# Designs tried in a protein design chat: VH-VL binders against L-rhamnose mutarotase (rhaM). Part 25

Target 1, 108 residues: L-rhamnose mutarotase (rhaM), of Ligilactobacillus salivarius (q1wre3)
Amino acid sequence: MTVRLGQIMHVNPNYYDEYEKRHSDLPVKFPEMKKALKEAGAHNYSIYLDKKTGTLFAYLEVDDMDKYKAIAEMDACKEWWAYMAPLMDTNPDKSPVTFDLPEVFHLD
Short names: E, the ipSAE of ESMFold2; O, the ipSAE of OpenDDE; V2, 0.75 times the mean of E and O plus 0.25 times the DockQ between their complexes.

## First folded at step 11 (VH-VL; framework fv_bebtelovimab)

Design g2 (from d7 with heavy chain Y54E; at its last look DockQ between E and O 0.05; V2 from the best seeds 0.00; counts 0 for: pae O 8.6 > 2, placed apart)
Fold by OpenDDE, look of step 11:
Structure g2 (fold): chain C 108 residues (1-108), chain A 122 residues (1-122), chain B 109 residues (1-109)
Amino acid sequence: as target 1 above (108 residues)
Amino acid sequence: QITLKESGPTLVKPTQTLTLTCTFSGFSLSTWGMGVGWLRQPPGKALEWLALIEWDDDKRYSPSLKSRLTISKDTSKNQVVLKMTNIDPVDTATYYCAHRRGYSYGYAFDIWGQGTLVTVSS
Amino acid sequence: QSALTQPASVSGSPGQSITISCTATSSDVGTYNYVSWYQQHPGKAPKLMIFDVSNRPSGISNRFSGSKSGNTASLTISGLQAEDEADYYCSSWAGDDTVFGGGTKLTVL
């Protein structure tokens, strides 16, 4: 079944443009990461930025949550995290600090 | 090395305004993500959050005490000031200021001052 | 009554594992992921032990772990040691408000 995810992250105000720019590198520099996302059935993946606060809102749909969760263990993901870490709030392992949001409404 | 230290009167009378100052080092409130909060703990009781001020001068207060609290910062002095009006003996507590490492620590307070005991008595 | 409920006290013997629960009422705080745990020894300032449910700050022993299921967060202390005897507080950030549990006194027998 497809799961809808809403997430909050944060990016440094000094790197708003860089954050956007580096996502264009994902399919080129991190093809394994893109592949893993596709294999997990990730789709409708969008990230919005509130430039006033540095808040990122991510929305995505995932068909296989087990495969999606397993991405975190991949070297490709860890490299992506390291690539983005200077721009973001991160955990000690350089994963972005991410807050999952509860879905309170949905309309097809 | 982040350090914080609370200062202010240790004895105040009812109805007065309590003014506490937090002087810190090791970080700047001009830095993205930085925050300083005030908390208190009555003797033998639980911790209570009072207020928070962030790098962008965003201010947040405990809902129950909001009308009595004012928090401000002086970035150039590395100081945060908390004012509490109309104090009462029930406000007797150890008051702490603490650092919040932006969003990285899930809004937790990662470094605390040693606290200052404020006694409210006639 | 606090929006976060903790047991008043827990106890364990050295070497054992103990768990402290922190339950939020849906009407007060709901199910938030911004759960932190603090350790406090008598006469000392609180010390952050866990943030964001399950993350340890640098320097915190891996004997301390955090988890959450439903509206209940848990702090687990494995390999209990005498120095673990202290008060433990859970906390949650609810956007504009920070709330604390009533605290749990941990006694090491």
Scores: ipSAE 0.012, ipTM 0.671, lowest interface PAE 8.6, mean pLDDT 91
Fold by ESMFold2, look of step 11:
Structure g2 (fold): chain C 108 residues (1-108), chain A 122 residues (1-122), chain B 109 residues (1-109)
Amino acid sequence: as target 1 above (108 residues)
Amino acid sequence: QITLKESGPTLVKPTQTLTLTCTFSGFSLSTWGMGVGWLRQPPGKALEWLALIEWDDDKRYSPSLKSRLTISKDTSKNQVVLKMTNIDPVDTATYYCAHRRGYSYGYAFDIWGQGTLVTVSS
Amino acid sequence: QSALTQPASVSGSPGQSITISCTATSSDVGTYNYVSWYQQHPGKAPKLMIFDVSNRPSGISNRFSGSKSGNTASLTISGLQAEDEADYYCSSWAGDDTVFGGGTKLTVL
């Protein structure tokens, strides 16, 4: 069952351009991440940036949440997190600090 | 075993374009995660990073020198070339090329060439 | 002042432990910035001693250790020996470029 996810993260304002650049690197530098996202059925994945605050708003849809959550255990994911970690707020394991948002409205 | 060696002119005149070649062995710059950087060290001064080229042809340049630098690679010849335009006496330095591993070495420069001294004069 | 700051020189006697600091004047040496340390003997190319704050490349003595606290990274050399006399540079990679500290000359007395 497809799940809609809304999430907030934070990027260091000194690194807005680098954040965008490193995300564009993902298909080339971290192809296992791209493959794992596709296998989980992740789609309509967009990240929006509020440059006034450094707030990132992520929206995505996921068909298989178990596969999606399993991505966090991959060596490639830990490498991706480490690659991005200098640019943003992270947990001790270098994963992004992420705040899940409840969906309050949906229109077909 | 990885080795790198710098080559190019040792004496250049102001305003010329400096072209330096890094010839390496023991790795391929088409291998995932591999990179080659250029650095320099003016006599008696600190190290300064100049540029980097990666296996996927991603290129990075020191912000203060970006307008004067061009880095390129020829993977079939195991070579990386750095060009620096509008040379000035302040550019007198020993120039190094260095191998950079990816994540497993924290993106550090793990193996360096011996360096080549470039003197800028008239 | 967006550079990494190192003391110009440090000294110690054989057998002592010494520490060389590397302090960012900005957020370049943050919680998960990559920090490396290089040793350079006179007339020679730099040699990587520590990467990713605290890891040693193969063949590097365990007398060399690295750590970080806040915006300051540290290289500690235990059991100081004459051959440790050299220049030491810290480096940081986080944004779109690599930054080096000004270097520290270690003198073994």
Scores: ipSAE 0.250, ipTM 0.803, lowest interface PAE 5.1, mean pLDDT 89
ESMFold2 (binder alone), look of step 11: mean pLDDT 90; pTM 0.931

Design g3 (from g1 with light chain D97E; at its last look DockQ between E and O 0.65; V2 from the best seeds 0.00; counts 0 for: pae E 2.2 > 2)
Fold by OpenDDE, look of step 11:
Structure g3 (fold): chain C 108 residues (1-108), chain A 122 residues (1-122), chain B 109 residues (1-109)
Amino acid sequence: as target 1 above (108 residues)
Amino acid sequence: QITLKESGPTLVKPTQTLTLTCTFSGFSLSTWGMGVGWLRQPPGKALEWLALIEWDDDKRYSPSLKSRLTISKDTSKNQVVLKMTNIDPVDTATYYCAHRRGYSYGFAFDIWGQGTLVTVSS
Amino acid sequence: QSALTQPASVSGSPGQSITISCTATSSDVGTYNYVSWYQQHPGKAPKLMIFDVSNRPSGISNRFSGSKSGNTASLTISGLQAEDEADYYCSSWAGDETVFGGGTKLTVL
């Protein structure tokens, strides 16, 4: 079953361009992270930035939520979080502070 | 056991190019997450970061010295080379190479070479 | 001039606790998430004492501890001993640049 996720995060106003730039490093510098995302069936993964507020809106679809959740335990994911942490609001473990949004409407 | 050792000229003339080599053991720059950096310290002064090269050949330089620095690696020889052009007496310092770890060590330089003093003089 | 500011010197008597501060500019608070501390004795290479704000490498005495509040990181040395007399440098990694403080000379009286 495919699950649709909507998430809110926040990026530091001084690092909007850097945030975008560093995502180009994901497939190259963090290949295990990319692989894990693919294995979890993550697709249509997009992140939008509101430059007025620093608010990030992430949308993605996931075919295997168990595999997706397991990504958080991978060293590659933790390294990615560490890589991005200076740019973002983070938890103590350097994962981005993320707010899950409820889906209130969907149209195929 | 990780070890690093700096080598190169100890006396350089102004305007010349300084080439330093870091030879290391106990790890490989083909291993994901590994990095080697160069730092320096003028006599009686503070530490200064110069450059970093990572396992994927990503290179980082001090913004103020970027135009003068080139860092490269030879993974098969376990060596990292730093070149600094247009040397000046102000560049007189002890130069260190150091191993950098990733997330597990907060990207700190956990193991250092003993350093090599480079004097720039006419 | 450095992005990280340390006191030039601190002193304490044997057995006391001392703290060395490392302050980043307010505008760069988000940049300094990964703070490391290095000890350096005269004529020696720096030694990593604390990484990621508060973690000790294996073999480092538990007398050394690190913390951070706001834009200021702190190194605390408890039970001060003569051998602790050295220069101490804070450092921070921002993903593309590593910066150091100006260093603090610790004198054990």
Scores: ipSAE 0.244, ipTM 0.804, lowest interface PAE 2.1, mean pLDDT 92
Fold by ESMFold2, look of step 11:
Structure g3 (fold): chain C 108 residues (1-108), chain A 122 residues (1-122), chain B 109 residues (1-109)
Amino acid sequence: as target 1 above (108 residues)
Amino acid sequence: QITLKESGPTLVKPTQTLTLTCTFSGFSLSTWGMGVGWLRQPPGKALEWLALIEWDDDKRYSPSLKSRLTISKDTSKNQVVLKMTNIDPVDTATYYCAHRRGYSYGFAFDIWGQGTLVTVSS
Amino acid sequence: QSALTQPASVSGSPGQSITISCTATSSDVGTYNYVSWYQQHPGKAPKLMIFDVSNRPSGISNRFSGSKSGNTASLTISGLQAEDEADYYCSSWAGDETVFGGGTKLTVL
């Protein structure tokens, strides 16, 4: 079943434009990432930026959470994380520091 | 077995355009994640990054020099070319080209050419 | 006024250890989550000694180690040898550019 995910991340305020540019690069530079997201049934994937704080809010829907979680083990994902890491807060493995949010309301 | 070598003029007059060629072997610039950068070092001064070109023709330039720089590649000849316009005596430096591997290598330049000294006359 | 600040010089005796610091003092270095170190002997090209804070390329002596705490990265050279006398540069990928520290001259006494 489809799972709805809400997440918060943070981008360095000096790199808002570069953050957007690098996300536009994802389907072209990292085609295996685009393919893996599609195979997991990731859709309605939006990331919003509050330029006052550098806060990023992500929303997506995922049909296959096991496939989605497996993306983190891909070499292509590790390269994607490394590509984004200079722009944002990251864990030691270069994955973005991410705060998962519980859903408190949904309306179709 | 990665090697890089810089070539171009050693003496350039102010206002001219400097053209430097990096010829490399041991990798292909069509391979995912590969890049070639240009750097320079004025005599007695620190290293300065100038530009980078990647396998997918993505290009990046030092912000302070961006209006004067053009980088291009010919992957079939294993060459990268840097052009710098409106040369000034402060551009006198040793110029290096260097290899960059995929992003997970920490964005470091792991193999460098020997460098070529470019002197700007008065 | 480099975005990465290094001491101008450092010295040590053969067999001892020394540490060279590299402090990010400008927003131009972004999150400072990548640091590399280069060694340069006079008249020679730079050589990569450390990448991604603490990793050694193949063939680099384990006498060279790297670390980072907050905005300060450190290169430590143990068991100093005469051939370690060189200039050392730190560097970081700062989002859309690569930045270098001003360099540190290491003198082996």
Scores: ipSAE 0.533, ipTM 0.874, lowest interface PAE 2.2, mean pLDDT 91
ESMFold2 (binder alone), look of step 11: mean pLDDT 90; pTM 0.937

Design g4 (from g1 with heavy chain Y105E; at its last look DockQ between E and O 0.69; V2 from the best seeds 0.00; counts 0 for: pae E 2.7 > 2)
Fold by OpenDDE, look of step 12:
Structure g4 (fold): chain C 108 residues (1-108), chain A 122 residues (1-122), chain B 109 residues (1-109)
Amino acid sequence: as target 1 above (108 residues)
Amino acid sequence: QITLKESGPTLVKPTQTLTLTCTFSGFSLSTWGMGVGWLRQPPGKALEWLALIEWDDDKRYSPSLKSRLTISKDTSKNQVVLKMTNIDPVDTATYYCAHRRGYSEGFAFDIWGQGTLVTVSS
Amino acid sequence: QSALTQPASVSGSPGQSITISCTATSSDVGTYNYVSWYQQHPGKAPKLMIFDVSNRPSGISNRFSGSKSGNTASLTISGLQAEDEADYYCSSWAGDDTVFGGGTKLTVL
């Protein structure tokens, strides 16, 4: 079953461009991360930036939530987190501080 | 064991292009996560970062010096080259190349060359 | 470009603990910056002492420790020894730019 996720994160206002650039680098610099996401069935993954507040809104659909959750334990993910950490609000393990949003509406 | 060594002219005239070569061993710039940076230090002054090249040929430059800098690598020779155009006496400094740790390793420059003093004088 | 401010000099007696501060004077350093500390003796290349705020590379004495609070990173040297006399630089790396502090001269009295 496909699960739709909405997430809020925060990026430092000084690194908006770099944040975007690094995501464009994800497939090249972090192919294992991309692969993991794909294997988890992540698709329609988009991140939006409110440049006024530094708020990131991420939307993605995941076919296999177990595999998706397991990504957090992968070295590839930890490297990605480390790579992105300078730009974002992070937890002690350098994972981005993420707030899951409840879906209050959906229209196919 | 990682080692790096800088080579190039020690005396350069103003307006010329400075070309420095970093020859390293103990790692390869074909290895994921590897990076080599150039830094400099004018006599009696603070360290300054100049440029970085990564294993995937991604290049980063000091914003203030970007227009004058070109960094490149020859992985087969374990060399990184830095070119700086329009040299000025203010560019007189000890130039270092250094190995950059990986992302999860904190990005820091953990191994440095001994440095080479470049004097710019007419 | 972000600026890091260090005290020009600090001093201590053997056996004492000293702390060198590194303060980001701009908000440009980011939410999380990888702070590193380098030791440099006269005529020598810098030596990495601390990376990622508080981690020691292999072979670095546990007398060196790093911390961060707000926009200020700190290098603490405990049990000060004569050999610790050197210049110390803090650095911040975000992956696109690296900045250094102005350096701190540590004198062991």
Scores: ipSAE 0.771, ipTM 0.922, lowest interface PAE 0.7, mean pLDDT 94
Fold by ESMFold2, look of step 12:
Structure g4 (fold): chain C 108 residues (1-108), chain A 122 residues (1-122), chain B 109 residues (1-109)
Amino acid sequence: as target 1 above (108 residues)
Amino acid sequence: QITLKESGPTLVKPTQTLTLTCTFSGFSLSTWGMGVGWLRQPPGKALEWLALIEWDDDKRYSPSLKSRLTISKDTSKNQVVLKMTNIDPVDTATYYCAHRRGYSEGFAFDIWGQGTLVTVSS
Amino acid sequence: QSALTQPASVSGSPGQSITISCTATSSDVGTYNYVSWYQQHPGKAPKLMIFDVSNRPSGISNRFSGSKSGNTASLTISGLQAEDEADYYCSSWAGDDTVFGGGTKLTVL
């Protein structure tokens, strides 16, 4: 079953343009990440930036949450996190600090 | 083992274009995650980063020098070339090329060439 | 001027532990998790001693250790030896470029 995910992250205000650039690098520099997301059935994946606050709003839909969660264990994901970490708030393992948002409304 | 060596002119005149070549062995710039950077050190002064080129031809330049720098690679010859235009006496320095591996290694330069001193004449 | 500030010099006696600091002079970075340290003897190329704040490359003595607290990274050299006398540079990847500190001359007395 498809799961809808809403998430908050934060990017350093000095690096908004670099954040966007590095995300555009994902399919080219990190092809295993693109493949893993596709295999998990991740789709309608959008990240929005509020430049007033540095807040990133992510929305995505995932068909296989077990495969999606497994991405965090991949060496390629560790490299992706390390690549992005200078730009944003991260946990000690370099993963983005992420706040999951409960869904409060959905219209088919 | 990874090795790098800088080559190019040791004396240049102001306004000329400086061309430096880094010839390396023990790795390929077609291998995922590999990069080569250029740095310099004026006599008695601190290190300064100039440019980086990565395996996928992504390029980065020091913001203060970006308008004067061009980095390129020839993977078949294991070479990286740095060009710096409009040379001035303040550009007198030892120039190094260095290997950078993996993003999880903190973008660190782990193996350096011996350096080449470039003197800009008066 | 550099975004990373190091003391100009530090000294210690053989067998002591000494610490060299590296402080971000700007709030432009979200973190300095990518601090590396280089040792440079006179007339020689720099040598990587520490990467990613605290990781030691293979072949580097365990007398060298790194740490970070807030905006300040530290290189600690324990059991100081005469050959440790050199210049030491910190560096960090600050978004889209690499930044070096001004360097610290370590004198072993």
Scores: ipSAE 0.440, ipTM 0.844, lowest interface PAE 2.7, mean pLDDT 90
ESMFold2, look of step 11: ipSAE 0.414; ipTM 0.830
ESMFold2 (binder alone), look of step 11: mean pLDDT 89; pTM 0.927
OpenDDE, look of step 11: ipSAE 0.755; ipTM 0.918
ESMFold2 (binder alone), look of step 12: mean pLDDT 89; pTM 0.921

Design g5 (from f4 with heavy chain Y105E, light chain D97E; at its last look DockQ between E and O 0.08; V2 from the best seeds 0.00; counts 0 for: pae E 4.2 > 2, placed apart)
Fold by OpenDDE, look of step 11:
Structure g5 (fold): chain C 108 residues (1-108), chain A 122 residues (1-122), chain B 109 residues (1-109)
Amino acid sequence: as target 1 above (108 residues)
Amino acid sequence: QITLKESGPTLVKPTQTLTLTCTFSGFSLSTWGMGVGWLRQPPGKALEWLALIEWDDDKRYSPSLKSRLTISKDTSKNQVVLKMTNIDPVDTATYYCAHRRGFSEGFAFDIWGQGTLVTVSS
Amino acid sequence: QSALTQPASVSGSPGQSITISCTATSSDVGTYNYVSWYQQHPGKAPKLMIFDVSNRPSGISNRFSGSKSGNTASLTISGLQAEDEADYYCSSWAGDETVFGGGTKLTVL
């Protein structure tokens, strides 16, 4: 089954452009990360930025949540987190501080 | 198999510095995402988090006790040391060290030492 | 420092289901994604029962489940057994620190 995820993160106001730029590096510098996301069935993955507050809103759909969750254990993911960590709020392990949002409406 | 064990004095006098050592096995603090924390529990009271040290030597402390705490690691010995200055009888508690993994475990403490009771008395 | 509030005690009979709540202030809702529950028997170290709100570590009975709604996380124990009598603590990673609830004593009648 496909799961829809809505997430909030925060990026440093000084790095709005850099945040966007570095995501272009994902498929090139972190191909294993992209591959893992695809293998987990991640699709319609989009991130929006509120430049007034530094708030990021991420939406994605995942077909295999177990595979998706397993991505966090990959070296490629950890490297990606390390790469992005200077730009945003992170947990101790450099994963981004993420707030899960409840879905309150959906229309196909 | 992860194991942790606390060691140090079990009786300390007020104003002294308490030094506790956590010796662990089954993991390495050179491994990405690994962390070791110290927690304590006064007799009959709730658990309290004290400090955390990460594989990259990042350190975090309880805000209320930060000025009194110093955490450090010796990766080659698989040891983490906690120092607490200006000890007071109110610091009497069972002190635990515990293993913490990263995001995948929700930053929970999944493996604990057995704890060591530290009594502060004149 | 974030505050997590638990009931001081709960009780139930064998076979029943009980729920322990863990409530944070509204300002803590964000960091409340990383909620853990620990079981502690007298004289023993805490044992991780639930992590990340609703996940069970290997070896933990499926009688233990976790959930969250709004500012309140809940631990539910179904099919209550005598061995479940213990103290239970909720915990959360709150920005830059770990916080614990005050603990709940579960009595099996």
Scores: ipSAE 0.413, ipTM 0.860, lowest interface PAE 1.1, mean pLDDT 94
Fold by ESMFold2, look of step 11:
Structure g5 (fold): chain C 108 residues (1-108), chain A 122 residues (1-122), chain B 109 residues (1-109)
Amino acid sequence: as target 1 above (108 residues)
Amino acid sequence: QITLKESGPTLVKPTQTLTLTCTFSGFSLSTWGMGVGWLRQPPGKALEWLALIEWDDDKRYSPSLKSRLTISKDTSKNQVVLKMTNIDPVDTATYYCAHRRGFSEGFAFDIWGQGTLVTVSS
Amino acid sequence: QSALTQPASVSGSPGQSITISCTATSSDVGTYNYVSWYQQHPGKAPKLMIFDVSNRPSGISNRFSGSKSGNTASLTISGLQAEDEADYYCSSWAGDETVFGGGTKLTVL
């Protein structure tokens, strides 16, 4: 069952360029994260940045939501969160503060 | 047991390039998450971070000194080298290299070398 | 970039608890996730006492604790002893650089 996800996060406006660089590091520095996302069937994963507000909008599709949610328990994910945390709003466990949005329109 | 030791000249003339070598043991800089940083402390003054090199050769520099600094590593020799160009008497300081542990451990420098005093003649 | 501000000095008597503050501006959220504290005796290299706000490395006395509230991290030393007299530095990863506070001289009276 493929699920479409829309999410909002926020990046510190002093670090827009660093956010982009560090996110591009994920496949290289964090190969276990890349593998786990592939195993969950994550695809069409895009993150958009509004530089006027620091708002990040993520869209992705996930084939196996249980595997996707399990990523949060991986040591590699905790390292990935820690790597990104200086740049953005985070929860106490260093995960990004994320607001899931309901889908209000879809066109094939 | 992790150990690090700084080596290089103790007296340098203005305008020269300072080259410092950090030789370490007890870890490999090819191991995921490992990093080595350079820091300094002018006599009687606060600690100042200079640079960091990570296992995957990613490099970070103090923004105020970036144009003067080059960090590099030789993982087969367990060495990290810092070069600082156009040295000036205000660069007189004790220079430290230090081990940095993984990101989830707060980017902290957990083991430091003894430091080496570099004096820049005026 | 945010600066880390520490008091220049603090003092306490043996057996007391003292607290050293480390304050960043509200524009640097990352500073609070990665505050570390270092102790430095004269002529010696710094020693990591606390990392990631409140975590104590192996071999560090439980008299040393760290916390944060709002924009301020704190190092607390309980049961103050003469050997605690040293300079203390806070540090954090701020974006793509490590920053240090100006240091606090702790005097044990």
Scores: ipSAE 0.286, ipTM 0.807, lowest interface PAE 4.2, mean pLDDT 89
ESMFold2 (binder alone), look of step 11: mean pLDDT 90; pTM 0.936

